# Miniprotein binders against Putative (5-formylfuran-3-yl)methyl phosphate synthase: the designs that were tried, part 26

Target 1, 236 residues: Putative (5-formylfuran-3-yl)methyl phosphate synthase, of Methylorubrum extorquens (Methylobacterium dichloromethanicum) (Methylobacterium extorquens) (q8gek8)
Amino acid sequence: MSDIVSISSARPRLLVSVRGPDEALTALRAGADLIDAKDPERGALGALPPETVRAIVAGVGGRAVTSAVAGDGTGREIAAAIATIAATGVDFIKIAVGGADDAALAEAAAQAPGRVIGVLFAEDDVAEDGPARLAAAGFVGAMIDTRGKSGTTLTSLMAAPQLAAFVAGCRTHGLMSGLAGSLGLGDIPVLARLDPDYLGFRGGLCRASDRRQALDGARVAQAVEAMRAGPRADAA
Short names: E, the ipSAE of ESMFold2; O, the ipSAE of OpenDDE; V2, 0.75 times the mean of E and O plus 0.25 times the DockQ between their complexes.

## First folded at step 12 (miniprotein)

Design N84 (from N64 with K59F R66W; at its last look DockQ between E and O 0.63; V2 from the best seeds 0.71)
Fold by OpenDDE base, look of step 12:
Structure N84 (fold): chain B 236 residues (1-236), chain A 81 residues (1-81)
Amino acid sequence: as target 1 above (236 residues)
Amino acid sequence: SDEDVQYLIDLINELMDEAQDLVRSGNPEEATRLIELIQFLIEYADWLAERGDPELAEFLQEYIDWATELLTELQDALSKQ
């Protein structure tokens, strides 16, 4: 009798962006599923120094999935940036795909086969064919984030049908999906209904809800619990 | 799944009740944020209805009509404070 492990509707996993090995350990101990290495002072996709990323990877020690951003994806330098970040030992590399053509997307994905995630911004036009194009280029995931980190949430920038279509498109094309953009704890039950693979946080899990402040392990733990809470059982 | 639809409805109802309480208690900023999230979930329910079978579509449409009316009443109450 093969135990068909009913892959129960897999609740979204928690992605936490960290700027160093100290925050990585804080997020990991609080129960984050994915540790995302980025510099919050250098925008949405600010790259950390490779030595800092290596320290994060070593600190995590295979106890969670790791990712790192390779920068904002402008020009021929992106291939070298991806290769540099790939050499740190992270599981996944995140890049902005912007207005890249199919040849540029394929070149980007080829720098780290099976490891590259494309990031789209909610302030830009998110094309319906985005997941299909990224999959065809050899990406393994796609994520929506916001460029601005000052108070505008993802849900205020994109309509539910657009986000739902994006997540469904990722699933259809075998991509991991992620949603991020100034998310708070209150966004978790809402965005979890779209069934993304990951919900991504930074500012909402920091002191004073400021992405430049220290990560708060208690707030990370609250996010983990909120993602593990099905619909609140207490209405019975 | 039918379970996923029920969870969506339960969530909208929970947020609607909380939004009503926030309007009554004089917390307009927090009430506005919940109204935005409820509107987002209603739009998602409509997207599901369009992709569902006729029975699901009819069920969701009846609920959406009710939820939209109640949300409009909340917005009107908030605007008068």
Scores: ipSAE 0.732, ipTM 0.893, lowest interface PAE 0.6, mean pLDDT 90
Fold by ESMFold2, look of step 12:
Structure N84 (fold): chain B 236 residues (1-236), chain A 81 residues (1-81)
Amino acid sequence: as target 1 above (236 residues)
Amino acid sequence: SDEDVQYLIDLINELMDEAQDLVRSGNPEEATRLIELIQFLIEYADWLAERGDPELAEFLQEYIDWATELLTELQDALSKQ
């Protein structure tokens, strides 16, 4: 299996989901660690057109780690989407994996060896052995996200022991771990205690806290500052 | 580690103070959010206690009992508003 491009550190890194190259540059200038290409208007985990993903990758120019959504599920269409997104030059490709059996997971991961992250939705129950299954299938990372229902956030859907076990399971199996799901600035010191590799944001860092609005660079900078607070030292 | 545990306790205490101020000043929506985050951290502390050595587990359990009682008092105060 190919070596994983690491974003791990002594404290969580900041992932910011963006819809185009302008927002990617805004997030990059504010200090985001991972620039994630995602369409907030297309389903629970929306893919951007490949040409938009390529523009984001080009605009970032290797100055941050990049990821992009390929879709929700597995099968022939998702396999083709993974290959298409992989060709954009993005570092990691994300798919939602609820409901897939082990063979389908392995087939998806094989489309971009060493680059596929599995997204588990908090609303769909995260199986205790999810990290083990994803690692065995060849995924390089796993994250928990939410489908974005009004009034729900990650911590309202999953208890601390469940999230802690997920992060610990990822660590045990050598997976990069991420936590996301309608997070705001106040969630950062709380979820950082669980020591995930990254925390993911969009809506809380957009104007009016609305994921459909433009990304707000000042809010991204506030999130960066919050990530750097606390007793654990950055690797620099 | 002991530093991580102390940071967790300090964070819970800080959020508890903030939530108490929000309840007193009539900010129920923000107070409710902080109470939920505090509950999350108490649950995490309990998870750590179950995995820690006996000395750590005993210390954390005493703190958890105290913090849970205080949180319950805040929830009761909030519900009367």
Scores: ipSAE 0.726, ipTM 0.898, lowest interface PAE 0.9, mean pLDDT 88
ESMFold2 (binder alone), look of step 12: mean pLDDT 85; pTM 0.815

Design N85 (from N64 with Q6E N13D Q20R; at its last look DockQ between E and O 0.55; V2 from the best seeds 0.70)
Fold by OpenDDE base, look of step 12:
Structure N85 (fold): chain B 236 residues (1-236), chain A 81 residues (1-81)
Amino acid sequence: as target 1 above (236 residues)
Amino acid sequence: SDEDVEYLIDLIDELMDEARDLVRSGNPEEATRLIELIQFLIEYADWLAERGDPELAEKLQEYIDRATELLTELQDALSKQ
């Protein structure tokens, strides 16, 4: 009897960006699947100090997946940044890949084999071949985010066909997919239809919807429930 | 899957009903946001229809036509406030 592993239509997993071990514990306790170490004051890919990232990793203690951003740098500085963040013990390292050639992408991925995620920005032209190029370079995931955090959501910057093609492209090339960009609770039902591996949040889960404020554990829990809610069973 | 399509349709219908209630209650900003999300989901339904089998494509197209008409009526109602 072959165990038909019911590939339950894998509901998107919750990614929460945190700035310290306190927020990491808040996110973890509320049911976040991935804890992303990022400085919200230093842009979309603001790197935390390695000691702070190590404290986050230690606090999580293998109870959730961890990631950290290596910054938005260009050229040879990226390789050193990736290596520095990789040494913290995070599962994944996120980097901006905009404008990098194939050789630079391959060099970046080689700093932490099986652990590097490429980040594309919705304000930039997201090429259809993006997932294919990242996969060929040795990336294990791709994520779309927004550069601006002024309340402009991902859905206002990119059309559904573009996002759907991106997620499908990631799946075709064996990449994990992530969608982020000033997302709120109301975006969850909509973006979940595209079947990404992760939906990423910061500001929408903070007090006053401000990414610079404290993470709100109750809002994180609401996001977890919203991602677990299939279409409401109220049609009975 | 056929189930995923039914869930998409159910979601659009739910958001459409919520948007109508927001227009009636005098919440034009929140109604505008839901209209944007409904338009996004209709575009996704079109993308699915183009890649589906003929039976799925026909089902989705009939629904998209209806949803687009209802969305236009809602936008017209919002513009008159």
Scores: ipSAE 0.756, ipTM 0.901, lowest interface PAE 0.6, mean pLDDT 90
Fold by ESMFold2, look of step 12:
Structure N85 (fold): chain B 236 residues (1-236), chain A 81 residues (1-81)
Amino acid sequence: as target 1 above (236 residues)
Amino acid sequence: SDEDVEYLIDLIDELMDEARDLVRSGNPEEATRLIELIQFLIEYADWLAERGDPELAEKLQEYIDRATELLTELQDALSKQ
């Protein structure tokens, strides 16, 4: 009689943000499930040039799911950016949605029907009805990320009940759910308990744990191993 | 399920042991991070207890009370350094 959130035994998928085709191949060879094209030099949700996104898509060659950032906001500029990134052949397009009203959300999602993921930043106060609004607007997924300006990780910015409710809300409304935000390897067993569809990484898998440095294939492989650990396999 | 609750409890216990070792080995920054993750998991366990059936809620609440006491002791030990 109640909406009980189950403790899932399913593993989340690993999303790795990359800045070019070399890093995309590094992540692919290490076993990443989603290869996400994002420019670490342009803020928390910076878009790469379309030709770079096309090179990433071609290099992956359908061997993994791909996504790319188009930017943030609403209106004509983000609509054009979504259309441009959609033409690269990437599977999903990510945009930051901010405080856009329902009509603006629907307009953005319509640029690439069934392919747009809405990014909510932990610092911007994630509304309880965010998943419902994004689903009604036609988004395929929702994720929480951090802006990273303070170096603060996701679990420091949002309490466990808020994150659990977000994931449950996505499930209720048929959205793919993602959690990201300055995550490291140690966050994987913790956040996996909330049963999101994916956990997103860049900085923690880069040299010196710096998102602006090169992606480290050995760290990606360690994350893949951690993602594949489950309740029956984990040491207790 | 009962298996999932046992896993959550075991994970919290494991992190608690690791944090204790880090405090005693002079690694306060890493210990602090584990303590934050333990606090997060305790909050999640409490959220589950509020939404679970009575048997699940009872088992989790008894554990949560004990884990919270242990975490406080660990935080106090860390503060001495």
Scores: ipSAE 0.734, ipTM 0.896, lowest interface PAE 0.9, mean pLDDT 87
ESMFold2 (binder alone), look of step 12: mean pLDDT 83; pTM 0.797

Design N86 (from N64 with T32R; at its last look DockQ between E and O 0.70; V2 from the best seeds 0.72)
Fold by ESMFold2, look of step 12:
Structure N86 (fold): chain B 236 residues (1-236), chain A 81 residues (1-81)
Amino acid sequence: as target 1 above (236 residues)
Amino acid sequence: SDEDVQYLIDLINELMDEAQDLVRSGNPEEARRLIELIQFLIEYADWLAERGDPELAEKLQEYIDRATELLTELQDALSKQ
């Protein structure tokens, strides 16, 4: 999907991070909108081996949008990682963008034009001009995630005005917007009110709410239902 | 829209009722989590009120004041557990 436009909707799309083709099929069968390839054991934004990413892409077979993490860094290493992940056939490539200057951002985005999403971490100060900088550099999207060291969820780390302004900034600059960070089912109706393009999950949809455990298809299905139903009006 | 604002209000009320039940049943960590989400939504409602048309903003602000008072009562009750 080469043409990306931020689209307002009554519900955001569901992104599920998976570690291999078996989990990708679990997420796909349960109705996930985006299948994201990420290694839960390799740091805050760990890349999977490219052969594993290719297996995920092949297993999904075009039935959902795909993305994969390439990593963090600048220069030759991240450029090579982006190129490697781009060759797998995923629709979008994610990189962490903390610490990179504008020239480094532009060089990274140029490795896969129209396909690179910049990840900002809630634990780092998320600059108000982050969306503007990423758009100017040629990114297609931006998202906020958490490093996961504290186990603290996104809404505990960032206030509502900060997250709302981030989503609005992405919209203003034509970026796809994503919110993630130790999210669970209860976060869906809350964060959906900010109208991001997607909400991202792994740990909250795994056994025991532990990102290192297997993805739980029943929990993915519950998240899909929550996304499609929106906030419940029942008060009693 | 008015429908979006009403959904936000209904969501806050639903979470408030649920948090109250959790406090009464002795589930402080789950109650604390809901209180955090309620606070987040109240902050978002305030952000919307600043951006909405004057009539909707006034309605939302009146609700925000009441919801903030209820949240404070829940936080106080939780602190005594």
Scores: ipSAE 0.697, ipTM 0.885, lowest interface PAE 1.0, mean pLDDT 87
Fold by OpenDDE base, look of step 12:
Structure N86 (fold): chain B 236 residues (1-236), chain A 81 residues (1-81)
Amino acid sequence: as target 1 above (236 residues)
Amino acid sequence: SDEDVQYLIDLINELMDEAQDLVRSGNPEEARRLIELIQFLIEYADWLAERGDPELAEKLQEYIDRATELLTELQDALSKQ
């Protein structure tokens, strides 16, 4: 009896950005699939101190996937930043890829083989070949986020065909895909239709919808439930 | 899959009904946000139709035409408040 593992269209997984081990435990207990270590006071890719990232990793204890941002830096400092964050024991390292050439992308990915995720910003031109270039450089994932975190959602900055093509491109090239950018609970059913691997949240899961406020475990739990809700069965 | 397409249609219909209720209840800002999400999903339906087989494309196009008409009516109702 061959167990046909019906690879049911894998519902998107919940990524939650946290600034410390306390928020990491809150997100984990609420059912987050990926704990993303980020400083919300230092922009979209603000790096936490390595000691804080190590504390997050230790607190999670292998019960969820972990990531951390290495910063939004450009040039030769990226390699050292990736290496520093890689040494914390996180599963994945997120970096801004910006206008990096193919050699710079390859150098970045080589700092932590099989662990680097490229971040593209919705306010920048997202090239159609982005997933292909990141895959060729040795990245294992690609994510779209927004630079601005005040009121402008991903869906207001990028059209559905662009996001759908990005997710499809990631799948074609064997990359994990992620979508983020001031997302709220109402964006979940919409963006889930694009079938990304991850939807990423911070502000929408905080008190007063402010990324600088404390993470709200109840809102994280609501996001987990919304991600697990197929279309409501009540239309029968 | 055919199931995924039906889920998309069901979602657009749900959001359309909710947006209509928000317009009737005097919540124009929340209605405007749902209109944006409905428009986003219609654009996604168009993207799927272009990549689907002819039968799927026809089914989606017929639905998109109806949804676009209803969305226009909703936008017109919102603009008169």
Scores: ipSAE 0.751, ipTM 0.899, lowest interface PAE 0.6, mean pLDDT 90
ESMFold2 (binder alone), look of step 12: mean pLDDT 82; pTM 0.783

Design N87 (from N64 with Q61K T68R; at its last look DockQ between E and O 0.51; V2 from the best seeds 0.67)
Fold by ESMFold2, look of step 12:
Order: structure tokens, then sequence, then C-alpha cells
Structure N87 (fold): chain B 236 residues (1-236), chain A 81 residues (1-81)
């Protein structure tokens, strides 16, 4: 939880999704703030094997905040997945929350109290009360992501008022907020205006801008530089 | 805050200049993407104006009206390519 303070800065933090310890090292060396374990070959929220997640955590060695995807389900299956991923030592566990009712949300959050982040997909109707419901259920954070099916980016799927209201809702209810969804470098100065706690990337930081290709350390470094180019960095 | 609003205005102006350069240099796909991002920021500015104090909202509204006019001119220029 001490790492949540590092996320509540004047500029968003850079989250980079990686598929193994080699990419985690690449992201660390380039300056990523959050290292997220996710399988790009298993849909929008593909979980990596627990042994791979453990290897990522060990490789990071406490030098950055870590998270891992547990899945896109409800009930007993997702509860077991959260418990399994929680045991790897990651700081935060991400799950898709869809249209789950309040009881299901509370059950999921209880599997790893204070460590579960709810993922809402831009392609769904993101309810205005989503942040309030997640906070009441015991989630520590919420983020919006895309399924990536057609490669459409977050700003094409959701208008600025919707994204701004989401971030403001998270702030009102004490949730860490994240925005992701096929983002590229040019999205950083734009989405940073909404003041989320983090922006999440994979495909735009991979070779050929392809999420299934290897993470490109030079592109990660470019994203770090873009995050630093906020108003405080450009003051004359 | 006033500083946050001024930064938003400066960013929109910077992206507008870049989009104009891309249209002039014949890069319509890149120009189209910048125009989409500019439109996004203008809508965000409008969202802020709806929630700000009346003085800040009025200043931002005047800017937004001008920015929309410039964006329309840019979109018209792009459509002739």
Amino acid sequence: as target 1 above (236 residues)
Amino acid sequence: SDEDVQYLIDLINELMDEAQDLVRSGNPEEATRLIELIQFLIEYADWLAERGDPELAEKLKEYIDRARELLTELQDALSKQ
C-alpha cells in the first residue's frame, strides 16, 4: 500500500504490461513506474502462469510497483485466480468487473484486501457509478481498458467527458485511477490532462507497435520522457 | 486551477500547429489522428468549463469557440486532400 502514495503525484505514472522477467527488466531499465504481468496472447485480460508472475516479481526485486492480471470471470473461478495471483507477491491484482453485482464485487475484493483493481472495458457501457460501487466493494483502484479487438484506441471509444468523469469519480471515492487501451506516445500529453494516477501501455511500446511482439526498451524510454514533459518539466 | 487551464490551452495550440504542418506537408493520416486528439481536448475543456467558477468558465468558453473555428478550418483543408 505504501506504493499507492507514489502513484498520487502531479503527473500520471507509466504502467507497462510485460509477459516475462526479461521484459520486466527492459521496462525497469527504461524507467517504468508500474510493471504489469499480462499475457497478450490470452485476450484483453490474459493471466500469466503464477510461476511466471513470481519470476517477474523476483526480477523486479522491489524496485517498482508490480501488478498482475488474474482474469475476466466471476464467482468461484475468479476468486481462486485472485488468491493464486496474490500468493505470487505482486502488489496489485487486476480483474475485469463487467456487470458483476455488488456481492460478487465484494467477494472478489475480499480475496486480496486492499490489492484488487477493477478493470472496466471501454466497449461496454461504463456506468457512471462504477467507481462508487468498486470503492464500496473494497477495491483499491479502477481502470478503463479496451478489448483491443479492432485495435481501436481509448479516445475513439470514449469521449472526454466520460473519461474525465471516471477519473473524477475515482478521486472522489479514494480509488487509484488508470487509463489504458491501445495507447501510443501521442496519447500521453492528452490523457495526462485528465490527471489519472497512471496510463497503461503495451502494444504502442512493442516492436512494430504490435502487442504480440517484444517490448521495445527505446519506446518505453520515450514514454517515460513524454510523462516528464508536463507543465512542471517545461517551465521556462 | 488557472495554471492547469493555461497548460491545456497551450497544448491545444501546440497540437493545432502540428496538425496544420501535417496537412501542409501532405500527411493526412497523421493529421487526422492529431485532429481527433485536438477534438478530444476541446471537449475536455468544455467539460471543465461546465464545472468551473463563472469567470474561469467564461474565459475558457471564449477560447473554445475560437479553437472550434480553427479546427473546422483545418478539417476543411484536410478534406480537400
Scores: ipSAE 0.736, ipTM 0.899, lowest interface PAE 0.9, mean pLDDT 87
Fold by OpenDDE base, look of step 12:
Structure N87 (fold): chain B 236 residues (1-236), chain A 81 residues (1-81)
Amino acid sequence: as target 1 above (236 residues)
Amino acid sequence: SDEDVQYLIDLINELMDEAQDLVRSGNPEEATRLIELIQFLIEYADWLAERGDPELAEKLKEYIDRARELLTELQDALSKQ
């Protein structure tokens, strides 16, 4: 009896950005699939201290996937930042890839083989060949986020065809795809139609929808439920 | 899949109904946000239609035309408040 693993159209997974082990436990208990270690006070890709990232990894204890940002740096400092974050034991390392040439992308990916995710910003020109270039350089994922975190959502910055093409490009090239950028609960059913691997949240799951406030476990649980809600069965 | 397309149509219809209720209840800011999301989903439906088989493309095109008409009516109603 061949277990036909019906690869049911895999519902997007929930990525939650956390600033410490306390928020990591809150997100994990609420049912987040990926715990992303990030400093919200230091921009979109603000790196936490390696000791804080290690504490997050230890607190998660393999019960969810972990990632951490290596920063938004440019040039030769990226490689050292990736290596430092890779040594924390996170599953994946996120870096900004804007303006990097193919040699710089390859050098970045080589610091942590099979673990590096490229982040593109919606406020920048997202090239159609982005997924192909990242895959060729040895990245394992690509993510779109926003630089600004004050009220401008991803859906207001990028058109549906652009986001759909990005997700499709990631799939074609064997990359994990992620979408983020000031997302709220109302964005979940919409962006889930594009079939990304991950939807990423911070501010929308915090108190007062402020990324600088505490993560709200109840809002994380609502996001988990919204991600699991197929189209409401009530149209029968 | 045909199922995925039906789910997209169902979602657009749900958001359209909710947006109409928000306009009637005097919540123009929330209605504006749903209109933006409906517009986004219509653009996605167009993108799917261009890449689909002819049968899917025809089904989506007929629906999109209707959805755009309803969205225009909703925007006009919102602008009169």
Scores: ipSAE 0.751, ipTM 0.899, lowest interface PAE 0.6, mean pLDDT 89
ESMFold2 (binder alone), look of step 12: mean pLDDT 83; pTM 0.794
ESMFold2, look of step 17: ipSAE 0.706; ipTM 0.887
ESMFold2 (binder alone), look of step 17: mean pLDDT 82; pTM 0.787
OpenDDE base, look of step 17: ipSAE 0.741; ipTM 0.895

## First folded at step 13 (miniprotein)

Design L4 (at its last look DockQ between E and O 0.01; V2 from the best seeds 0.00; counts 0 for: pae O 5.8 > 1.5, pTM O .752 < .8, off the site)
Fold by OpenDDE base, look of step 13:
Structure L4 (fold): chain B 236 residues (1-236), chain A 102 residues (1-102)
Amino acid sequence: as target 1 above (236 residues)
Amino acid sequence: SDEDVQYLIDLINELMDEAQDLVERVEKLIRSGNPEEIKELAKQATRLIELIQFLIEYADWLAERGDPELAEKLKEYIDRARELLTELQDALSKLKEILEKQ
C-alpha cells in the first residue's frame, strides 16, 4: 500500500498535462507535482500511445506523481484502454464519467483498482452526487475539466460555490479532487481558496498560451510559486 | 511542431551524453571498481536503457505521423540512439558478469 500521503498541505498541488517525455522533464524540473500524459490535440481526454506514456513515466522516474488519460470511450473500449494505460506504470488513470451508469463506472474502476480518476466536464451539469457515485464505484479521485479548450475557462463556466461544493464532496467521500479547464496563472488565487488537491494546467503554461505550443518551463515555475503563495497574496 | 521536435532532439542528445559518460565509467570500473560502485552503475545503466528504449518508441511514433522531412530528421537521431542503446546493453552485461563472479 503506497501511502497516498494525505495531502495535508494547505496548498493545492500543480498538475501539468504533457504530450511527451520532453515536456514531462520540463514540467518536472520546473516543480510540477503531477505529470499528466495527454494529447492536447484530441480534446480534454486525448490519449497518448502507450509507448509515449511509458517514455513519460521513465523520464519522470518516480520523482513526481504520474497520470495518463485513457480516453473518452465507453464500455469494453474504455476498460481495455484503462488496462493498457495501467500497464505503462502511471500512478493514476483518468477517464470521462459521461453518462455511464453505476455498473459501468464500477467496471471501469475495477480495471485498475485504486488508480482511476473520474473526469467531469464543466459544460455538463456537474451533479452534486458525482463524488459520492465515483467513490461508491471505486474511483480514487474526481476532476473537473472543460471539453472545449478554445475560449472557455473553468471559472467562466462554474461559479466558486459550485466548485467549492465539488471539492468538499470529494473530501467527504475520500476522493482526491482536481480542478482544470484552460486555467491561467490568474486563476490560481481564486481556485486555491477552494482547497482542491490539484490544479491542472496546459495551455496557460504553454508558449503564447496555446496548448498546441511547447510547454514553457518558466511559466510552470511561476505557477508553482503562485500556488505556494496561497490565498494570502490577495488579502494584502 | 518543429519546436516540439527540437525539444525531443535536445532531450535525446542529453541522454546520449549521459549514456556515453556512463559507458566510459563502466569501462574504467571493470578494471578497478568496487562491488558497490559496480552495482550503482548497473542500476544507472538499466534506467538509461529503459528510458532510451521508450524515447526511441516515441520518436518512431512521431516520425510515422509527421511529414517526410520530419521523419527523416528524427530517423537520424533514432539511429544514433539505437547505436548507443546497444553499447549500454553491452556495458550492463559486462557489469552483471562481474557481479555474478563475486
Scores: ipSAE 0.020, ipTM 0.344, lowest interface PAE 5.8, mean pLDDT 82
Fold by ESMFold2, look of step 13:
Structure L4 (fold): chain B 236 residues (1-236), chain A 102 residues (1-102)
Amino acid sequence: as target 1 above (236 residues)
Amino acid sequence: SDEDVQYLIDLINELMDEAQDLVERVEKLIRSGNPEEIKELAKQATRLIELIQFLIEYADWLAERGDPELAEKLKEYIDRARELLTELQDALSKLKEILEKQ
C-alpha cells in the first residue's frame, strides 16, 4: 500500500510507456523502473483498453511500479474512466489536466485516492501554481509531457528554470514529479540535473525512434545504463 | 555541492566536444553528402543546440540562486559553450540552406 503512494526521490527513475504485455516484459527485462500503459496511436493521451492494462499489470507481476492513462477532461466521463483503469490494478492513473477548475480536479482525484497523477502539457504554458493546485485537489503527482505533434521536444518548449521550478514546486507540495516529452538518450544526463522523480520515454526507445513502432529492448537497456551513470551514489 | 558542480562541468565539456565534432562533420558533408546524411546531421545539430542552450540556462539559474562562487567557477566553461553554440547554429544554417534548395 505504501509502495503505491510513495516513490523514492534518491535519483530519477526510468519510466517506459508500453502498449501491451510483450513490451512490458521487454522493458522489465531491460531494467525499467516504472511501466506505463498508453496507446501510441492516440498520442500522449491515449488510454489502452482495460483488458490490455490488466494484462500488462499481470505480466509485470509486482516487479515494478505500474501506471496507465485514463484520458483528459472532467465530469462523469473522466470519473468513469479513472474508476475503470483503477480496477485493473495499476499503481497510478494519469489524466491530462489544464482546463479544469479546482472542484473538478478534486472530484477526479477522489475517484482513486492517492493514485492520480496530473499531466500538464508543455504546449499549454504550464502554470506556476499547477503543482499547488493539484496537491490541494488530492493528486499524488504531477508531470509535464508533450503532445508529440510539431516535431518538438520538452527542452525546446520549456526552459531549464521553468522545469526546475516545476520540479521544486512538486517537492514543496509533496507531489511525485515527472518529466517527459519526445525524450531520447541524450536528454537523460541533462534532465537528471533537475532531480525529478522520473523521466518518461517511449518514442526514443522504439525502432526508428517512432512511438508507433515496437519498443526496442536494446534501447531500453541503454537508457537504464545512462540513468545509472554519473556521480550520484545510486547511479550505475 | 562540489560533486554536482564537477558533474555539470563534465557534462558541458562532453556536449562541447560533440558540438566540435559535429561542426567538423558539417564542413565535410556539405561538399559531397547525400540528402539523407545532410538531413540527419541537421537533426543532430538542432538537438545539440537545444541541449547546450538548456545547460547554459541551468548554469545561469544556479548563479542567480545566490551561489556566486559556483557562477565564477562555471564562467569560462559557459563562455566557451556560448561560442560553440554560435558555431553550431551557423553549421545548422548551412545544412538548412542546402536542404531548402532541394
Scores: ipSAE 0.315, ipTM 0.680, lowest interface PAE 3.7, mean pLDDT 84
ESMFold2 (binder alone), look of step 13: mean pLDDT 81; pTM 0.776

